# VH-VL binders against Poly(ADP-ribose) glycohydrolase 2 (parg-2), part 4

Target 1, 213 residues: Poly(ADP-ribose) glycohydrolase 2 (parg-2), of Caenorhabditis elegans (q9n5l4r222to434)
Amino acid sequence: ENWKLRETNLLPDVQVFDKMSIEETALCTQIDFANKRLGGGVLKGGAVQEEIRFMMCPEMMVAILLNDVTQDLEAISIVGAYVFSSYTGYSNTLKWAKITPKHSAQNNNSFRDQFGRLQTETVAIDAVRNAGTPLECLLNQLTTEKLTREVRKAAIGFLSAGDGFSKIPVVSGWWGCGAFRGNKPLKFLIQVIACGISDRPLQFCTFGDTELA

## First folded at step 17 (VH-VL; from v02 with heavy chain S31Y Y33A, light chain L96P)

Design w05
Fold by ESMFold2, look of step 21:
Structure w05 (fold): chain C 213 residues (1-213), chain A 122 residues (1-122), chain B 108 residues (1-108)
Amino acid sequence: as target 1 above (213 residues)
Amino acid sequence: QVQLVQSGSELKKPGASVKISCKASGYTFSYYAMNWVRQAPGQGLESMGWINTNTGNPTYAQGFTGRFVFSMDTSVSTAYLQISSLKAEDTAIYYCARHYDYDSYGWPFDYWGQGTLVTVSS
Amino acid sequence: EIVLTQSPATLSLSPGERATLSCRASQSVDNYLAWYQQKPGQAPRLLIYDASNRYTGIPARFSGSGSGTDFTLTISSLEPEDFAVYYCQQYSDSPPYTFGQGTKLEIK
């Protein structure tokens, strides 16, 4: 194993944003709150975080056709996707919108790397799904097995694919806290630990829908 | 704390009807769809379908359209299975079971009712 | 649509032994597969969901594995209360979901 909870690490720099969406960032690793099958329900009319991201960046939908189901210790990295549209609302209120400056920050040509790709990484990590009552969901998430899986998944996803991303913040939020019923404080702490392991700053977006996947 | 309590066993003659209730408590009724599962004597589990507790829209498995009707009363957090024109082959235990109803993906049945035996005889 | 075939139909073992139950789907269900235990006169009880995710309160001796079409429930060391009928269930695509025909785990 490449990672252990007992390894010495420094606490990462953490910034919390209550009015920013992950999709509004550039020069960063944006975390896609993925289904284990990339794209989630985007082809089936789903309208939560992953589906919105893939609708805004349709180049990422091609990855659906090229990828298999992710394993527990795998993550999928997509670098350089272009944003073609914006949105308003979420879930049942989601509406397409013309692209705006707010959602087009990653399209800046000055952010292209040595291969001409836009220097924004989208990393898809899936969360465990939690069945049962709220208490049963929390107890499941607190088991050593589930904690280890979630920390390792996040840490693998937060590792940069190239040198250009090693100092660049991870932009994330309520990973798995919507339909998958993740505990918000716990999932935040898991991501802080994972950013410490991957030696990356965390920018955490709290604004949005508590039903995030 | 979460409970699905079904109505009691029924003994019916062929041609009669029966309405089984499944009263939910200990959770927000609209967050979970209600499934119905049949188990004939000595047989396995057979999914009959489910009702969306937000819309009231039923979905029936093949073979369960027609004589089988799912309904609900949200004011008392209760789902119903009505079987009309009962046949001897309808003799079975009928279970209600919930699944989380949020996204377009399926979820397992985490809580089940105790079952209602319907016997069609005479 | 999707047919789940469980094997063996019956499995005769003693307490303390390891049980291995199989479930095969007629087409891929990804990891959308659950295992249930049913004792006589009782409703089914959820054991494992999403192929390998142990439901809260289920003992660690129960584990699930597999993806796609082939799935396994393992009970590492049988207790007397584990002798029951076990069902797999898929929920990968649209209700209604389907169940396997069951595997009876009985005392030898």
Scores: ipSAE 0.044, ipTM 0.621, lowest interface PAE 6.6, mean pLDDT 76
Fold by OpenDDE, look of step 17:
Structure w05 (fold): chain C 213 residues (1-213), chain A 122 residues (1-122), chain B 108 residues (1-108)
Amino acid sequence: as target 1 above (213 residues)
Amino acid sequence: QVQLVQSGSELKKPGASVKISCKASGYTFSYYAMNWVRQAPGQGLESMGWINTNTGNPTYAQGFTGRFVFSMDTSVSTAYLQISSLKAEDTAIYYCARHYDYDSYGWPFDYWGQGTLVTVSS
Amino acid sequence: EIVLTQSPATLSLSPGERATLSCRASQSVDNYLAWYQQKPGQAPRLLIYDASNRYTGIPARFSGSGSGTDFTLTISSLEPEDFAVYYCQQYSDSPPYTFGQGTKLEIK
């Protein structure tokens, strides 16, 4: 409720990256485009963003055992997961490969916290699922209820980190814009707002859709 | 302007075969699976299964294997249901309905055809 | 196979009254549940998806709730056009996407 009472709405620092992926970063909060059940289809042959993330960092799967269905005002934070493998492709073209520097930035031992954990956080936030035509999906997303839900979800996720992550970048992308059929411009704006609320810079990975951002 | 338009009513004798068409328009055909639903007179809705409109792979519900065949023609954005060796109990309205097919989780049937009545009578 | 059981089989009410329809699943379907309305001679129409989301164009008097195995469709104040048969459907990651047997909402 506090975000509604904010008197000063400062725009966050936003950096847009055309070719960088979320998992190529370290010492930051990486956003997991999550399902309501953490991990999504990781155990069922899924091969999109969340599943790839969990398979890169199998330790994250422990969190699946500790969490049930994610609530609307809930986000899940996983800190310190180690990367064990790299990959190429996506979905039906996904192939696993030996770990590369590209995907192992967060394994840097220089970024250990007071508990000996890697200071890279994965925050899982689930988006609204949309059904129908693109217009119908957009109309659903533009309702006060859904907009409020998504802004709150993102804000909660971006605020979930401890003091060690204060003002550290949030690394995200087209949250909920794949399987969940979210609108990319809208989801970008929602996350900018959320970063403003959480007073954190946003590093936004467009995966080639930079003009849209 | 999403539309699913099905072929007209059919009257068949036992042992005959029927092929129902469902023509899709107003959207990308291969992004949505096409489902078939049977509704006998005065009865409820029964899922028969669906066809992957990208790969052409059909999935049949229990009780709908053997005599029931799902197919498609992507060039005309049309799904087909063929029923062979028709029985009296096959008398029903058959609906096609789409659902978004992207991940391992299901989606609701957001658009339906108008239905096709198949009557099997001697 | 996931079995959905709807109750009651028939519900007799008057316009302006509140309608409450139930759907129970034999196992958890999380929130992957839809509600459909079917009028005589028509194809079913999607009302609610993901247990509680109104589909586009659906009046606010329709609402869905529940998760896991127990779900409810509520019509806050019945309109004459609301008298029809209502079906629940699960579309979890386990096929087939089965329907409940339906609830007939008839005018008293």
Scores: ipSAE 0.513, ipTM 0.828, lowest interface PAE 1.3, mean pLDDT 93

## First folded at step 23 (VH-VL; from z04 with heavy chain Y31S Y102H, light chain N31Y)

Design j02
Fold by ESMFold2, fold request of step 26:
Structure j02 (fold): chain C 213 residues (1-213), chain A 122 residues (1-122), chain B 108 residues (1-108)
Amino acid sequence: as target 1 above (213 residues)
Amino acid sequence: QVQLVQSGSELKKPGASVKISCKASGYTFSSYAMNWVRQAPGQGLESMGWINTNTGNPTYAQGFTGRFVFSMDTSVSTAYLQISSLKAEDTAIYYCARHYDHDSYGWPFDYWGQGTLVTVSS
Amino acid sequence: EIVLTQSPATLSLSPGERATLSCRASQSVWYYLAWYQQKPGQAPRLLIYDASNRYFGIPARFSGSGSGTDFTLTISSLEPEDFAVYYCQQYSDSPPYTFGQGTKLEIK
């Protein structure tokens, strides 16, 4: 595609947060660390980042029913979903909780756009899953093929906001770095590049990993 | 470097038993489930099931719920397949293979043992 | 249980030719599909996983495509070492992760 023709010389504004979760934000594009099958294991009892997000915002589950497997040059944007619940724990300790203020920031009606939609976008982008030994995983991610795919996927997702989201931050984190075995410094840099391409600020949630400083 | 090293070929009579081993090295044994795959002479690959290397709980494919027993010894990073009451139809190469077992997703088999030929003949 | 049907059963080609191998699932496996190569006397080797993701160390002439029920392995220009048996495998549900019956790629 022509994505390279949209690059700029400018570095994006990058802010790093060590203790904030993505779902605690509003007036932003929240990145869903997606499976190619939207919703991941949410219908099968999975409990990682994507599944938690979909359980908190059940309106997003409609997208599961309407979408096929996401291809490499596709991203899925969901605008205006309402948060109906909170959670405690994660994975096998995950429990439903009544909604709390920290998880309901996006429900602020003053953030509605000209169509009455809440100005919070969730963009689902899938990372490449990396099989093999730790060394094989790293070397695989550094190939031109994989780097190009990951940059394109993120850029397409970050450009998907369209109407009402210009200059609104992208809020992301360790995309593909958990079970998918992505390299943390590399995935951070990929997202910085993608935010530069899309001309959007990046707000990056490290979830306690402060080696980026 | 990751290796799965299986025990050597076995020649057995019908009614006997066999226990084949698959010794893992070069990785954290509990991070990967261990699968057993059968390949009869001239035939394709047939999944027999797997053992959860954290809990020791086996899961058997249909047709493998009786005479086939999966076990392991985590102290030596070794999985075992025991076949009792051997039949001529059990003549095959038996492979161990690992898959990443960290989440709710399915993963491919990235490393395989070299295979163990079991021959059952009168 | 999900059945994988591979076609053709045997494919006879010469080095330099393009090979196209098919795998069809009895129900959707989404993208959870891998391809393996097996040479005589050897264990299978992982080539492609998640339908199109090339495993580390696998030459670029190998590519995979498809989703749902219909998947393809393509070898763009056959090398002498590519003549082997190829298996597809699905891992979309809990084990057992079933295999196709194989396609033998032989030198003409």
Scores: ipSAE 0.301, ipTM 0.700, lowest interface PAE 3.3, mean pLDDT 78
Fold by OpenDDE, last read:
Structure j02 (fold): chain C 213 residues (1-213), chain A 122 residues (1-122), chain B 108 residues (1-108)
Amino acid sequence: as target 1 above (213 residues)
Amino acid sequence: QVQLVQSGSELKKPGASVKISCKASGYTFSSYAMNWVRQAPGQGLESMGWINTNTGNPTYAQGFTGRFVFSMDTSVSTAYLQISSLKAEDTAIYYCARHYDHDSYGWPFDYWGQGTLVTVSS
Amino acid sequence: EIVLTQSPATLSLSPGERATLSCRASQSVWYYLAWYQQKPGQAPRLLIYDASNRYFGIPARFSGSGSGTDFTLTISSLEPEDFAVYYCQQYSDSPPYTFGQGTKLEIK
């Protein structure tokens, strides 16, 4: 329980972005809203955040072969993936697109470390999926057990940064709030707390829901 | 509150047909797929298949093709199971159950109907 | 078709004891595994899903573990109302989702 030693950490610097997407960033830790099965449905036509990220950076798919089901206290770090393509739309409207400067900022060769790796990290953290009625889902998320699980998951993910990633921004968004039916305000707060624990600034992508943050 | 209310028990002769209804309320009907599960007396749960509540497309498990028909009426948020040419072996409790169907991931059956007993006897 | 095999077929225990139920899949179902409880004359009730995620309202004494092909349902301290039949279900494959044959937990 090493994270408890950080309970007195200061709140992190938080920047909220209305239009910026996670994959537009570089020299940071990008959060992958992961399935416990890494990659989710990328090989089965999935078309949400994780699948899109993996399709943009197909080298990341190697990690699928190396990982089983992600455990509650695990996060997966992928450093140096190259962007080969872009996209338009989301989910049912997703389409392949040629690489664009907007989504390939991390491809800058000047960002390579001593090992030749692009200094952009993708951290995969899986959120709890919520079944039941909307009220049941919310109440379940507010239990001590579930809150602790999600805070720990995020904290572990945010702490798992490789060498050179200390104090650099975590770029995230509505983790687990789509198909997993998580509560947006709650997930925002959880990630703020996790960034406090990890002593890292948070760049939060709201995609138009800034007032919820 | 979410409810799946099934039609009442049925007593039928061999060769007859039965149609069981499962009325959903308290949620958006088309957001959840509807599944049918059979349980013979003293036996376990058997998945019969499911119906896509968006498209109306039914999928039948092996052993449940031909005499079994899944249908729905979205206007009344009701799913139906019809069994034709009933046999004594069809005597069982039939359940409807929903699973979340907004993504490509699988989901458990979080809500069930109360079950409908179908008895087939001479 | 993914086949789920539960063990034991019958488990006889007393209130207060720990119950451990097993569910094995013929192939990996990742974490897409649920546990249901069924009492006589009632519909099944969802207890655990995603292998270890306790459904809302389910007592803390119920817990699930495992991934891949081997899964376990644990009841830490049995209550009288816990004696029932328990089923596992996989939902990793395309529906229809398959069930195990069930474990009957009976009072000793």
Scores: ipSAE 0.915, ipTM 0.957, lowest interface PAE 0.4, mean pLDDT 94
Fold by ESMFold2, last read:
Structure j02 (fold): chain C 213 residues (1-213), chain A 122 residues (1-122), chain B 108 residues (1-108)
Amino acid sequence: as target 1 above (213 residues)
Amino acid sequence: QVQLVQSGSELKKPGASVKISCKASGYTFSSYAMNWVRQAPGQGLESMGWINTNTGNPTYAQGFTGRFVFSMDTSVSTAYLQISSLKAEDTAIYYCARHYDHDSYGWPFDYWGQGTLVTVSS
Amino acid sequence: EIVLTQSPATLSLSPGERATLSCRASQSVWYYLAWYQQKPGQAPRLLIYDASNRYFGIPARFSGSGSGTDFTLTISSLEPEDFAVYYCQQYSDSPPYTFGQGTKLEIK
């Protein structure tokens, strides 16, 4: 696991959105806030970001069958998945809904590449889960060990395979900040650094948390 | 500071009952499930089960259904383990331990009580 | 029931040596595995969780690895205070979570 920074030190272009969901985008790299076990709780009745995406795009469930636990230096890229449904709610309120235009943007056939795949990439990256008191969680996330792991994971995930996604934005949000207890400002900064390493613009969705917007 | 403080050691006769307390402090009691772990003399750790501190619903490991009862009092942030019809084989140290009570996934036990020795002898 | 089998049962080493402790699960626990240290007369303390994540305040000489059914705790250079009993624990399904039988790490 010989990790090192790429030769890039420019700050990335960053745009912050307070009203857009990651799944409403197309022609971009959409970040799945993954469990190390790809798909998270989707087979157990979980209903947060990763599980919602896999329910909307059942072709991604094939990746569950093809993958073991994701290691620290791994990320999973899924290119060309089609959206078959929309949803309402989140977590315990999640309900299936008929597909709507805001969730079907990636289904545009004009975005297919030379191999006929839709040019939307979904990249699954897992965050560290943080045990302990609130103070212990914060201090642990600030250790060199944890910062390095999180930056490496995000950077590996943000690096585009096949170069067809070079310069295309990474669309992300509060990676690991819910159940995994990640610190929001810190996780944002980690992703900015990772986008700088991968030389990708960042489009950051705050999902109604306006402290950065 | 997070603390789980258990009641003191107990010496009991066979057939009696005991109720062990585990008083939590330094955190929101309902944020963590409370587990009970038994360690017989010279033996390893044995999970007895847990109580959901939001609902009060206990879950017991196999072998701990019957004489063992988990309960709690949220007004004093305290979990209880009651053992009825005590037998000599119930002699052990009993620990409380918390795990973060969250969605579909398990969490490790980050804080433990100091343990309560229950000795059952004639 | 998920059974965790630890090996060896006893490991005799000297300070400064590397310790390697194994935990094998009877079925996949994915990465939901923790390691605890217990010294005589004390409650267990959490060392490693989620297979490889070191808990806050645990010295860097402790590390964990593995996934699925096979897991390892490594202590890179033993200190005198590291001689204790070590337990693995799985929490991959609903409680109650199960423990391995323990590995005693003792001074040679």
Scores: ipSAE 0.296, ipTM 0.701, lowest interface PAE 3.4, mean pLDDT 78
Fold by OpenDDE, fold request of step 26:
Structure j02 (fold): chain C 213 residues (1-213), chain A 122 residues (1-122), chain B 108 residues (1-108)
Amino acid sequence: as target 1 above (213 residues)
Amino acid sequence: QVQLVQSGSELKKPGASVKISCKASGYTFSSYAMNWVRQAPGQGLESMGWINTNTGNPTYAQGFTGRFVFSMDTSVSTAYLQISSLKAEDTAIYYCARHYDHDSYGWPFDYWGQGTLVTVSS
Amino acid sequence: EIVLTQSPATLSLSPGERATLSCRASQSVWYYLAWYQQKPGQAPRLLIYDASNRYFGIPARFSGSGSGTDFTLTISSLEPEDFAVYYCQQYSDSPPYTFGQGTKLEIK
């Protein structure tokens, strides 16, 4: 499929949220900032975005058993996961808590499809990890090869649900900008472009860094 | 500019000790773990182990326990390798190399010291 | 300990030719594999990491592929400066990160 040939508006609706987390949403596509090894360190005590998401919804871990190393043109879609736990903190400060409405919007039984699946999708897309100096990392991300790879990755992820999900929100954030050392403005732009390609609105969670978006 | 500058070549007698330094500059020292790699003459690269630059905790590869000690001084962004009871077999080039240490998994060695030749001879 | 085995031990080629170097792991290292180039009298230089991610500044003629246990470094068209020793390294799970024994790429 040649996504460049799609007749879509490349300027999607973009909403930026300063205090909302991806996990607080429902009836949308939630983006998992994935490791090429799906689940990352979830089985080894990892406590960043992907690991937290998988621990909130343990059913998602089945996908780990079904996937090898994710390829550059692949994205993993997980539909119907149930939230069992809430949490506070992040990384070293992560604490698990009893499930709260804040993190369990997707658990609404009225959202179940004909197969009994909750109609909230999690799409795992892996970003390129950047080694080197900060300048080297930035410059490497700006190469045609790396830009193309990341745009395609996001586009494939955002298109994974098919045309039927047109205008259904993509909920994302600083994809690949943590441990992977990606550039926040660039990753934001890449995802905006990908949403334009997929004809989907973007709900972008900045977690307090709204000025960077 | 990121640099790992190692101390100069050493010539030692068997039974002596040597301490090699690796001074880091151009980056946040504690954000990268420091690794030590040995390369005997005409041989390949051997991982000796690494030191956590946040905790100072060293980890030694098999075969590099006992006589080998990793240490660091954060105040001067320097890692050290000490080899005691030197043997002829310890004759090699020793490299320090950094890897990013903010992931559940590992990272490659993106920057290396220039190497320190240690010659052990009677 | 994860053992990496490189092949061939020595590869003799001419400038302009395609070079294919292999690295096999004793167990899966997923995509946590790097390739280094070392020239005489120099420290190793990082070429490829995460199996296929080319490090900044590395020419496009260098490419890496593979996952799990079998990995390949390819040099599409050899330049004179490419003749050196190449090492693979795994950094899966916990350190220490082991190296292959190396492949010497020499000029025919």
Scores: ipSAE 0.913, ipTM 0.958, lowest interface PAE 0.4, mean pLDDT 94

